# VH-VL binders against Putative pre-16S rRNA nuclease: the designs that were tried, part 5

Target 1, 151 residues: Putative pre-16S rRNA nuclease, of Pelagibacter ubique (q4flq5)
Amino acid sequence: MITIEDFKIKHTNKVRFIGLDLGSKRIGVSICDERQSIATPFKTINKTNTNELIDELKIIIKDNNIGGIIVGNPVNMDGSLGRSAQSVNDVASNISKSIDLPVILWDERLSTVGAFNLSSLLDVNVSKRVKTIDQNAAAFILQGAIDFLNN
Below, E stands for the ipSAE of ESMFold2; O stands for the ipSAE of OpenDDE; V2 stands for 0.75 times the mean of E and O plus 0.25 times the DockQ between their complexes.

## First folded at step 1 (VH-VL)

Design r1 (framework fv_roledumab; at its last look DockQ between E and O 0.06; V2 from the best seeds 0.00; counts 0 for: pae E 14.8 > 2, placed apart)
Fold by ESMFold2, look of step 2:
Structure r1 (fold): chain C 151 residues (1-151), chain A 124 residues (1-124), chain B 107 residues (1-107)
Amino acid sequence: as target 1 above (151 residues)
Amino acid sequence: QVQLVESGGGVVQPGRSLRLSCTASGFTFSSYAMHWVRQAPAKGLEWVATISYDGSNKQYADSVKGRFTFSRDNSQDTLYLQLNSLRPEDTAVYYCARESYDSSGYYLDAFDIWGQGTMVTVSS
Amino acid sequence: AIRMTQSPSSFSASTGDRVTITCRASQGISNYVAWYQQKSGKAPKFLIYAASTLQSGVPSRFSGSGSGTDFTLTINSLQSEDFATYYCQQYYSYPRTFGQGTRVEIT
């Protein structure tokens, strides 16, 4: 894993990113265009273990020429790390070991546009049609990161 | 058949300006970060400037910061380096270079394609 | 700025020799090192990235190794076309910096 600041310093080529919402067993995936202008929902992965997730990510990366992975970091509003953030760090670390691409933790508090607190939305009762919500959360995460990188 | 061709070099007096150009062909120019690297006569290589694929991120060596300006025109696949307030120590062959993708298409990499260079001589 | 120090500055060799060039970074830079070959009057040619990965089309007699601060370019069984100046370069951070070069000359 690298920080977003280190990535911004080192990132000079145009690449496509995927965004990951790792906050639950249902993993939201988003993708951006080659110009890094807009992030869109892509799919939801029903994780049973990290190795299955990694296998699916490798297919997505190959099929879409992905050059980096943005992982949402769900810090508490006071900046402390909750239990969800610890689990995200563990999964992101395993992804980083298995996939030879930069894995960047994105702190949603750094976004200037589209800075919705998706943890608050996920805490609200919603129907069991959660898969669409996971993709939208991943898109908000990725959009925040590419907006930061483009400025 | 990837090519970079620099132009605009010449002999100029100290304090004057030059504008270097680099035209690209054979690749998707708007996807690549680009660089200028210079080499003074009988000396080693010195990185001068970098511009991101869309022109939004620019970096300069301290020796040229405030005097040189790097820009790109992705509609014409062309780079420009404006050299202002030229000094004798700016005398060098100036190369444009393409930053490579790594195997994943992301990582910062070295300079995989170089032009032939254009000579700038600042005579004092 | 990260200083890259090459050694030796030059040396003489014969065809068939094993040539070793060392590059040392002033700070840890992981494997973000590239190597270039430059023949007189020409632009540099890209040889190796990530310290040890050969660029496509580079002969297998070239190899690179190292991580952290100490890096090595090796030419196994030097050929006549290998007499040139070799540069290491870090791409870990800006400013991008090169070693001062190592000239490999014919005995």
Scores: ipSAE 0.005, ipTM 0.532, lowest interface PAE 14.8, mean pLDDT 79
Fold by OpenDDE, look of step 2:
Structure r1 (fold): chain C 151 residues (1-151), chain A 124 residues (1-124), chain B 107 residues (1-107)
Amino acid sequence: as target 1 above (151 residues)
Amino acid sequence: QVQLVESGGGVVQPGRSLRLSCTASGFTFSSYAMHWVRQAPAKGLEWVATISYDGSNKQYADSVKGRFTFSRDNSQDTLYLQLNSLRPEDTAVYYCARESYDSSGYYLDAFDIWGQGTMVTVSS
Amino acid sequence: AIRMTQSPSSFSASTGDRVTITCRASQGISNYVAWYQQKSGKAPKFLIYAASTLQSGVPSRFSGSGSGTDFTLTINSLQSEDFATYYCQQYYSYPRTFGQGTRVEIT
C-alpha cells in the first residue's frame, strides 16, 4: 500500500481506478473514467469474507482494465481513528497482498467536499446515512482521490 | 409511472447503420445506470451494453464491441445506441433496461425495468 | 464469460404444481443472480435478485435459492398466468450473461 501523495509522485501515467467503500456488511464499488475525471458508482458487494471480496475484485479489475485501487480511510476530522479503521486497514492490506496493483488509502479529510463521513462506513450508523439514489459513498471516495491527483 | 420506450428499429441491409433511442419517464433518469439487452427471434436474452448514470463508464459485449456505441442525454432522459456495421446476427428485439436499486439506494446490478423493445432486422 | 446453464429447457406443468427451475454457473458467483419472467411477445419481468430476494410486487409463490454455482427458482403453486419462459442472469461480472431460458408450458 502507498499513500496518495506517494502515488502522485511515482506514477505519471493515468490509469483507471476502482474505489472502495469498505462497510462492514456492504461494500460500495466505484470506477473512474480513463481520464480520471469522473468517478461513477459501479456496484455493491455483500461482504461475506475478505477472500471472496478479493475474488470479486479481481474480476472487476480485469473486466474494467483497472490500474489502481482507492480505499476510503475512515479517519475522523480530528485525526482519530473510527471503530472500523482497523478493519478497513486490514482488508486493504489483504487486498494489496493479493492483487498486484497500487492500493491507496484515501484520507477523506483531504476532500474539499464534506459529504463523506466516517459514519457511512459503520453499520451502527447506517440510520444516520443520508443515501439518495444518485449518491454513492464509493464514488465520493474515488472522486476525492482523483481530484487530488489532478490538482 | 416508470416507463422506458425504445424506438429506431427497422429493416436494414448488412453493413448499414441504425440509431436506437430509449426514452425514460417516471423516475430520475440521471440517477440510474442503463443497459441494452437484445433477443434474437425465438432465442434467449443477450446483454449488449451498459452505461453509468453520467455516461462516464461504458461496457460492451464482445459481439458488438467496436461496432456499437452507447450514449445518453440526461437532459432529455434518453439513451442512444448507435449500431454500425450491422450483421444478420444482430437481428433482434432490442430492449433498454434500468439497473435496479435496493431500498437503501444501493445498486443491485440487475434489471428491474424494461422497455417494450424495438425490432432490428438485418437482411440482404 | 461466465456461462449460465438452465435446466430443463422446457417442460409441461399444471396449475397448482410445484415448479423448480435450476441454473448452474460455470464458476462461483456468490449470490449475484437474478431471475426474470418473459411472456410471449412481452419484455422480461424482474422477479428475483441476490439469488433469493423477491422483487417488490412479485407474488410470494415465487422464491429463489442458491449460492456459489447452483441456483433455483421455485414456483410453489403454479398459476395460469405463470406459464412463460424464465431466465436466470448473473451480474457477478461483465459480460452479463443469461441462462438459455426455461419454457414452462401448460399440460
Scores: ipSAE 0.017, ipTM 0.688, lowest interface PAE 6.2, mean pLDDT 88
Fold by ESMFold2-Fast, scan of step 1:
Structure r1 (fold): chain C 151 residues (1-151), chain A 124 residues (1-124), chain B 107 residues (1-107)
Amino acid sequence: as target 1 above (151 residues)
Amino acid sequence: QVQLVESGGGVVQPGRSLRLSCTASGFTFSSYAMHWVRQAPAKGLEWVATISYDGSNKQYADSVKGRFTFSRDNSQDTLYLQLNSLRPEDTAVYYCARESYDSSGYYLDAFDIWGQGTMVTVSS
Amino acid sequence: AIRMTQSPSSFSASTGDRVTITCRASQGISNYVAWYQQKSGKAPKFLIYAASTLQSGVPSRFSGSGSGTDFTLTINSLQSEDFATYYCQQYYSYPRTFGQGTRVEIT
């Protein structure tokens, strides 16, 4: 795993990233465009063992030309990192060991300062899906990270 | 009303080219990945190609790779499939299809809206 | 590429029958299977995704099940409008592949 600051220095432009919301029941996967401008919901992965998760991620990476993985890192109400963060760190570490791409933990609180509202950019012809994109946790995580990387 | 309308099919000799179009209406075209699926007479469905919502990622069936080119113009809500070096085995009805999404906005990789199809006949 | 094999190729049935169509993947694909209905001369209609989740507007007599390599589409109390060809499709990896189809014919 690497830090978001290290990734900002080292990553190459014009590749896509995926964002992971590890959730409780299933894993939400988001994806951005090659210009790293807009994150959208992509797919869900059934919550199985870590090896099956890694196998599914490898397929997504190959099929979509992915250059990095952003994993949402939850924070307790008081801002401390607790048991949920440890579980996320363990999964992210296993991904990093098994997949030859940068894996970055992203503090989900930082998404609130970097995020933008896609529906506000598209004006009056916003579809139902565009509205749900603005409320999607995996997309929110990835959008915050790419906003940080671009500024 | 959500719909897809294909055009550009016809009868052509082997080795020639055709350009298929698919015009979308009734939804935000730029938010969806799109596919082409074909069906030879009296045969089953065969996936041909996919294009991501922004046009930056494309996948092709091995049978058409290097001969077919998929593109989209989000400003015109239109898909294009350029068919080059056509062969008799490319004879089929060509459908454009939209990739569905769930209530949280995740793509389902299933094709929820299909056009009526356009017939491509390659014969000599 | 992942091969999808449907059985049977055709099935003769009467209105009111319970119809079962199977689909087998050549490798494990989790639950990444969709089912489609196609009537003669028409485009396919989306029925089911994630092996068992029914698309909005599809009658509840349709159901799907399975995971890994073996999948089933079931139609309870077959109706006249259900005589059609049914296709399974995997979306685990590219290329996307369909089964060869199962024709449900009237007896």
Scores: ipSAE 0.357, ipTM 0.732, lowest interface PAE 2.8, mean pLDDT 83
ESMFold2 (binder alone), look of step 2: mean pLDDT 91; pTM 0.930

Design r10 (framework fv_roledumab)
Fold by ESMFold2-Fast, scan of step 1:
Structure r10 (fold): chain C 151 residues (1-151), chain A 124 residues (1-124), chain B 107 residues (1-107)
Amino acid sequence: as target 1 above (151 residues)
Amino acid sequence: QVQLVESGGGVVQPGRSLRLSCTASGFTFSSYAMHWVRQAPAKGLEWVATISYDGSTKQYADSVKGRFTFSRDNSQDTLYLQLNSLRPEDTAVYYCARDLMVRGEYPSDWFDPWGQGTMVTVSS
Amino acid sequence: AIRMTQSPSSFSASTGDRVTITCRASQGIGSYVAWYQQKSGKAPKFLIYAASTLQSGVPSRFSGSGSGTDFTLTINSLQSEDFATYYCQQYYSYPFTFGQGTRVEIT
């Protein structure tokens, strides 16, 4: 694991990054373009253990020329959807030990994920809402990080 | 448009309690974390406590942990700070402040996120 | 806790001067720095967030810069209403901490 400030110094053009929103049962995954300009929702992973998550991430990395992993780090103050900071740190640490790429924690307060207004989602059924939020949250996490890196 | 109004300050003896309130208007209160910041006479700013937008997470300065309790009522756009076991060094103007971000995003509609403050004096 | 140290603690300036105030964090805090202006007897006024982004309505003579540990607030062509105390604040981690303040006084 490295800081986003350290990564900003060293990051390379021509590779994609993925963003992760570590939900309880569903993990949102986003991906950016090779210029690191636009993040989009990619998929949701329904894995319950870290080894299964890591195996799926290795497939994504191989298939998509991934050069870094951005993990949303929920700050206690934000109260957004996601795992506790300790749980997120543990999973990110395990990913960095198993995958030979930079893994960076990104403070969700610098992204738009916390901007979701739950009242706007009352008309959507729960399963569709949760799936959409997981994917979109990962995209907003990744967009915030790449905007920072390109500043 | 954004307005925060503090109340509940006063003069109390050491060991007594006060309850501070902060009423918010002009923004979606339930979307923001909120803070209390204090300033002793002729001193600088000191962060006291933070409460998340839904009240589920609270943080306190070490100097007030175990004595102060932070809460919010999103249905009434009101913030509360319960001050217990007050000490002379708690004497300060207490400011209510809105977080810099609306649930992780910088808002486009900014006005000063600070209230006018309420004075708490702890003296015998 | 992250210590925020401002320099200088105070200084005298004249209208029209270019004023620079520095703020140093005891560890890397990215760009999670805000700047505030406080006039005697008043609540603090929000000036800058994310180290360099001006709050809407703040005059363009104010600017912020820096990342990591070293941050600067600059006022180009100081005006009479700018004589005040300025504070930096980190919001990178708990506990949130402020610098001790820099008092800008009339010469």
Scores: ipSAE 0.000, ipTM 0.477, lowest interface PAE 15.5, mean pLDDT 75

Design r11 (framework fv_roledumab)
Fold by ESMFold2-Fast, scan of step 1:
Structure r11 (fold): chain C 151 residues (1-151), chain A 127 residues (1-127), chain B 107 residues (1-107)
Amino acid sequence: as target 1 above (151 residues)
Amino acid sequence: QVQLVESGGGVVQPGRSLRLSCTASGFTFSTYGMHWVRQAPAKGLEWVATISFDGSNKQYADSVKGRFTFSRDNSQDTLYLQLNSLRPEDTAVYYCARGSLDFWSGYYEDTNYFDYWGQGTMVTVSS
Amino acid sequence: AIRMTQSPSSFSASTGDRVTITCRASQGISSYVAWYQQKSGKAPKFLIYTASTLQSGVPSRFSGSGSGTDFTLTINSLQSEDFATYYCQQYHSYPLTFGQGTRVEIT
């Protein structure tokens, strides 16, 4: 695993990236184009075993000429690393050890969706806060990361 | 610091009722699913009931369904468990527990494991 | 309901020992298992979730493993504060269920 700042310095613009929205039960997957300009929803993986996830990621990587993996990294509202973030770090670390590509954690608070929902979490009067994880969330994560890399 | 404080336990005769409360502090109560878990003397843990963050979804163990009612007041950071038609086998320490959340893409997703527990309140059903 | 069976129900150990507690589910539950520690007269304490992920602040001598139906909790080099009863819990399906507990006693 590397930082997004380090990846920005060294990466190439000739390959696609995948984005991952890791939940406890489901994993949203997104993919971008070779120009790294637009992220698109790709699929949802219902895998709880890390080895099965890694095997499926290897197939996606091979079929789509992927050059990096962007993993959304949730943080506590105060910015500290929480329990869900620890789980994500563990999975991302295992992916990094098993797949020979850069694995980058992206702070979800820096994306449009993450920034909006962080504000909503601080408002106790907002009725709905729980959503089903899916590949649309993964696309927003990936879009935020590639926008950062292109600016 | 997360705290859960139960109250309302006591000694009652079979067929009577009790109302248990659990007051939460140190976290945004309205975003968390909450649970009741009980433990009979010298026995293991038994899940009793779950309530979603907004109170719209409730689950009960078969042994208490129709007799116990779970509710919450998000404005007061308080849980309630109404125990009706109590039986000797309901004798236990009752814990309220916070369901852990998976925070993803700015949203909270419920898990059903318990990251914080209160100290418990004792319910004794005897003649 | 999914039955969770722990082995053994109790055992004696000494500080420095490596101890393993097993938990078996009556059906496949993927990795949806949590582990708790309960000391006499106290509320349970959360240790592990998703079979193998340590809760922040839990000592690294604790580890979990397994998937499907067979799960283990391991304490590498038991310390004096580890003498307690340990419970596994599945959260794959309602009703939520716990193992019967494993009591770890000092020798």
Scores: ipSAE 0.005, ipTM 0.536, lowest interface PAE 10.4, mean pLDDT 81

Design r2 (framework fv_roledumab)
Fold by ESMFold2-Fast, scan of step 1:
Structure r2 (fold): chain C 151 residues (1-151), chain A 122 residues (1-122), chain B 107 residues (1-107)
Amino acid sequence: as target 1 above (151 residues)
Amino acid sequence: QVQLVESGGGVVQPGRSLRLSCTASGFTFSNYAMHWVRQAPAKGLEWVATISYDGSKKQYADSVKGRFTFSRDNSQDTLYLQLNSLRPEDTAVYYCAKDLGEWELPYYFDYWGQGTMVTVSS
Amino acid sequence: AIRMTQSPSSFSASTGDRVTITCRASQDISSYVAWYQQKSGKAPKFLIYAASTLQSGVPSRFSGSGSGTDFTLTINSLQSEDFATYYCQQYYSYPLTFGQGTRVEIT
C-alpha cells in the first residue's frame, strides 16, 4: 500500500483505476476511464473471504487494463481508525500483498460530493437504485480520489 | 490572531444588488477554503456558499444558486460575495467563516467574522 | 439535503446542572458533526468536531458523543457563561446543514 500523495507523484496517466467499497455485506466495485476523469459503477462482489475477492479482482484487472486500486476508508475526522476502518485496512493490505498494483486507502471525507449529490448527478434516486447502492458508493469513493489526483 | 472583517451590508429594495467583502488576517489565507453563513433575525444558521483555497471549486445553497457569486483574491487576502436579485428572505446577518481544513480538509468553521447585516425591504 | 433536528428547541437550567442536547440526522452521517455555541448578539464559536473532539481551549465540561444518526452535546456542571444557543452541523455532504438550534436559558 502507498499513500495517495505518493501515488499522485508516481502514477501512470493512461490506465484505469478500480474503486472498492468494503463497508457492506457486498463489495461495491467501480471503474474509471483511461483519462481518469469519471468513475462509474461496475459490479457487486459477494464477500465470502479475502482470497475470493482477490481472485475476482485479478480477473477485472486483466480484462480492463487497471493500474491502481482505491479502497474507501471510513476514518474518524481526527484521522484515528475505528474497528471497521481497521478491518478495511487489513483487507487492503492483503490485496496489496497479492496484487502487483498500487493500493491506496482513500479517506472518504476528502471527497467534495456527498452520496445524495452523487445520486443526483447519476440521475438515480434511492427507490430505483437500491440494488446498486454499493456500486454507487464505490463510484463516489473513486471519483473523490481521481478528483484529488487531477488537481 | 485570526481576524475576519466583513463589509458591504446595508438596506436595499427587492431586486437590487450588494457586494459583500471579507478581509482576512492572522493566517495563510491562500491555504484554506472559506465560507459564507447567514442568519435571519431571530432564526438559526444557514450555510450559503463555500469556495476552495484556490478558488477553483465553489458550492452554493440551492436558495441562492444563480443569484449569488463567490470569489476570492488570494493576493489581497479578501473574499467577495456578489448578491444579485435580492429578495426579502435574504435579509440576514452574513458571516464570513474560515474552514479548519488546510488544503481542502473538513467543512466546519473554526473562526467567524462579526457579520454584516443585509436588509431587503421596500 | 440532510436534515438536522435538535431537541429540545429550548429549555431552562440552573448553574451546576448537567445538560444534554440531542441532534438527529435524517441519514447516516458517520461522525461528521460539529457543534457551535452562539451568545446573544455575537458570532458563533466553534466547540466540537468529529462528533466528540473538543477544539483547543474549549472547557472540559463540554463533551460530544454519537455516531450514525444520533448525536449529543453534554455540558457537565453548567456555568453562567454557558447560557447560549447551541447548533449542530453536518459536514458529511453538501449542502452543509445546521440544526435549528437549542436555546439554554437561566431558570
Scores: ipSAE 0.000, ipTM 0.498, lowest interface PAE 16.1, mean pLDDT 79

Design r3 (framework fv_roledumab)
Fold by ESMFold2-Fast, scan of step 1:
Structure r3 (fold): chain C 151 residues (1-151), chain A 122 residues (1-122), chain B 107 residues (1-107)
Amino acid sequence: as target 1 above (151 residues)
Amino acid sequence: QVQLVESGGGVVQPGRSLRLSCTASGFTFSSYGMHWVRQAPAKGLEWVATISYDGSDKQYADSVKGRFTFSRDNSQDTLYLQLNSLRPEDTAVYYCARGTYDYVWGSLEDYWGQGTMVTVSS
Amino acid sequence: AIRMTQSPSSFSASTGDRVTITCRASQGISSYVAWYQQKSGKAPKFLIYGASTLQSGVPSRFSGSGSGTDFTLTINSLQSEDFATYYCQQYYTYPYTFGQGTRVEIT
């Protein structure tokens, strides 16, 4: 795994990223464009075990010219890792060992601006925008990360 | 085996109502969003409505807003589409379709029923 | 609403032919395009999503490509079971919209 700051310095080409929401047994997957400007929902993976998840990710990577994986990291307000964050870090570490691409943890608390941008792409009213953000967690995560990388 | 079976179609006069049903089997119904898609005779496909896995979110095509109501009963693995104030242009085969769990929104129709015919004529 | 326009509307082909169907969106929709096959008197079958990802069980002779506004479905070496009408659909934003369909007929 690498930090988002290290990835910002190091990445140099027009490749897509995927975003992962690992918080549930149904894993949300998002994808961005080659210009890394817009994140959108892509699919949901039913997580029965980590090896099955990794196999499915390898297929997505091969089919979509993916150059990096952004994983949402639920961090406590003070920046310390909680139980949920430890589980996410374990899965992200296993992905990093099994897949030859950068795997980056993204602090989900920093995704607020990306969430509003994603919601506008879905053309919903204000009340529906808030609800839509919750239902598109992986795109919310990825949009926040690529907004950071572009600034 | 995934199966979706529509029923409730028929011939009605303009302004009348019909209730369509779709019975699901072969998958965990309560885990999937669902769609209704229609096809007028000798025409293409038209998306009608989407409902989330728990029924909390519904989307409708502009042509049917205020007239059609989508609902589901997860305890009976059944979808309902209430068609009110029917017009001749609502004449079509109505398909229910499963929203693929491959997407957070369940936005694609991966398995379809065989359809039920609704004819609106005077 | 986003308009999806397919070309051609219909054509004749023979078994073994390479068949190409195009679909154009009236605005940018990234890769949010799905393709469906419908045989006469039957319900549609899901073929492709995300512009290029094949649904499980779909033969490898089917492929999709494109991004933004222009999308293509290709059938390499057409088989007898492939004579059907094909539809593209955008799922980028509500309302979801289909193309008008492309009918592939036996020569």
Scores: ipSAE 0.000, ipTM 0.491, lowest interface PAE 15.0, mean pLDDT 78

Design r4 (framework fv_roledumab)
Fold by ESMFold2-Fast, scan of step 1:
Structure r4 (fold): chain C 151 residues (1-151), chain A 124 residues (1-124), chain B 107 residues (1-107)
Amino acid sequence: as target 1 above (151 residues)
Amino acid sequence: QVQLVESGGGVVQPGRSLRLSCTASGFTFSDYAMHWVRQAPAKGLEWVATISYDGSNEQYADSVKGRFTFSRDNSQDTLYLQLNSLRPEDTAVYYCARHSRIAVAGTYSLFDYWGQGTMVTVSS
Amino acid sequence: AIRMTQSPSSFSASTGDRVTITCRASQGISSYVAWYQQKSGKAPKFLIYAASTLQSGVPSRFSGSGSGTDFTLTINSLQSEDFATYYCQQYYDYPLTFGQGTRVEIT
């Protein structure tokens, strides 16, 4: 795995990324264009273990010429929100070992998805705005990351 | 105009309890997360607790966890902070503050309007 | 917890001075810093967010800058109403933390 700051320094254009939302039940997958301008919902993966996820990701990578994987890192403020950061790190590490592409953790607090997760609990205004715009967490994760990389 | 009015402060002995209230007006109270921030005499600001717009989630500073309880009654536009097992170091002005909607990144937890504060003094 | 350290703790200044207050985070917090002004006996007032964005109604003599760990609040041409204590606050993560405050006193 590499940091998004390191990747920003080394990255070149003309490659697609995928974004992963590691939900408790199903995994959301998003994809962007080759210029990394817009993220789009792509599919959902039902997994029973990390090996099945990795096998599915290899198919997506081959079919779509993917050059990097962005994994949403959940907000854990006091241990009361969602899947733990350690669990996500473990899955991302296994992906990085099995797939020869950059794997980058994206802090969900820095994206609309991170704000949505906090604000669905804290503030009606942000929650309503996110619901109105788009409900796909993987697309929001990927959009946040590519916006950072292009800035 | 946005207005927050705190009440319930006073002078108590260590180990006692107080219930602070904050009444909101001039905005749709049920749409906003709310905060309590305190300030000891001649000291700086210390975040105490945050409560979601619907009261379903709360966050507390480690120094008050297990002793303070944050709640809200959206039908009365009122916020409550129950202070139990009070200690001399809890002596402070307690401010009610409204969660800002201006930022959409980070934790989004900023304080755009504050009440005048209510003084809690814990002394033997 | 993320510690926010302000420098200096206090200083004296005169009307017309350019004053600078520094805030340092114990870890990288991107640009997730806000600044508040508190006058004696009053509640704090929201001044700046996202390190450099002025809240509506705040005079343009106030400015903020910085990212990562080092942040600065600058007041160009200090006015009489600016004598106050200033606090930085990080909103990168919980628990929310403030700097200890910088008191700007009249000379």
Scores: ipSAE 0.000, ipTM 0.519, lowest interface PAE 13.2, mean pLDDT 78

Design r5 (framework fv_roledumab)
Fold by ESMFold2-Fast, scan of step 1:
Structure r5 (fold): chain C 151 residues (1-151), chain A 126 residues (1-126), chain B 107 residues (1-107)
Amino acid sequence: as target 1 above (151 residues)
Amino acid sequence: QVQLVESGGGVVQPGRSLRLSCTASGFTFSTYAMHWVRQAPAKGLEWVATIWYDGSNKQYADSVKGRFTFSRDNSQDTLYLQLNSLRPEDTAVYYCARVDYYGSGSPLEYYYMDVWGQGTMVTVSS
Amino acid sequence: AIRMTQSPSSFSASTGDRVTITCRASQSISSYVAWYQQKSGKAPKFLIYAASTLQSGVPSRFSGSGSGTDFTLTINSLQSEDFATYYCQQYYSFPLTFGQGTRVEIT
């Protein structure tokens, strides 16, 4: 894994990134455009184990010209990391070891521009809670990161 | 169908202990963080404690830290709040309440109170 | 801790009135505000989250607005079941804090 600051210096333009919202057995996936301007929901992956997740990610990477993976870093509201953050860090570390791309943890609270309207994400969850919330959360994570990278 | 039911309240003397329970039904309890919130007679709402879905992280209000202990048994769909060294100022209706989430384990997990139980009354009197 | 201050503390209203309740945070909390309704002798009911998003099943006469430090709850056309105490709550950071409540009483 690398820091978002290191990634800002060294990342390649004209590749897409994916964003991941890691759940207990469901993972929201988002993808951005090649200009790294707009993040959109992409799909949901059911996670049985880390190896199955990695295999699914390799397919997405191959099919979509992916140059980096942004993983939402769960931080409790007082800013300290907890067990869910440790679990996410462990999975992100395993992805980084198995996939030859930068893997970056992103704290959504670091965005200075303004991220997705949280109300919009919450409104969407009314009709398709489990699947759509996860995908939109991943898009929110990825948008925050690319806004930071673009300044 | 989603329900939270508190129990264990009663009348106790200062310095004594009480154990409150909250039984959840109608949702996958093990995936939700949970709260305890209290309300003294004729007063407003006061947050007491929050416990994460797996019990690994707990937050307590300063007024109860060191005296109250929050725990959960996900196999029984039950929350517990152990009240020790009770003071008259702890007299209140105690509610359990559910945290909402925006993708399991995501940084968008936010700690408002989505669903509330009916409450259980704790009276500490000399 | 982030202090949440509601105004007014209480007021009288009639059915059909437009009522507005204000909540002020002692520091910027973005949009991390929820609103609750509590009727006498009952548990609180969840109304709004993220300052402005209505929970499913909450009547459209309820609306929330604001960001940063100043937030409002509006009931556009008060109904008989709306006479209650209303609370704001910040979930920006621990410890979680509520406003002191606003009582909406029948005239």
Scores: ipSAE 0.005, ipTM 0.535, lowest interface PAE 11.4, mean pLDDT 79

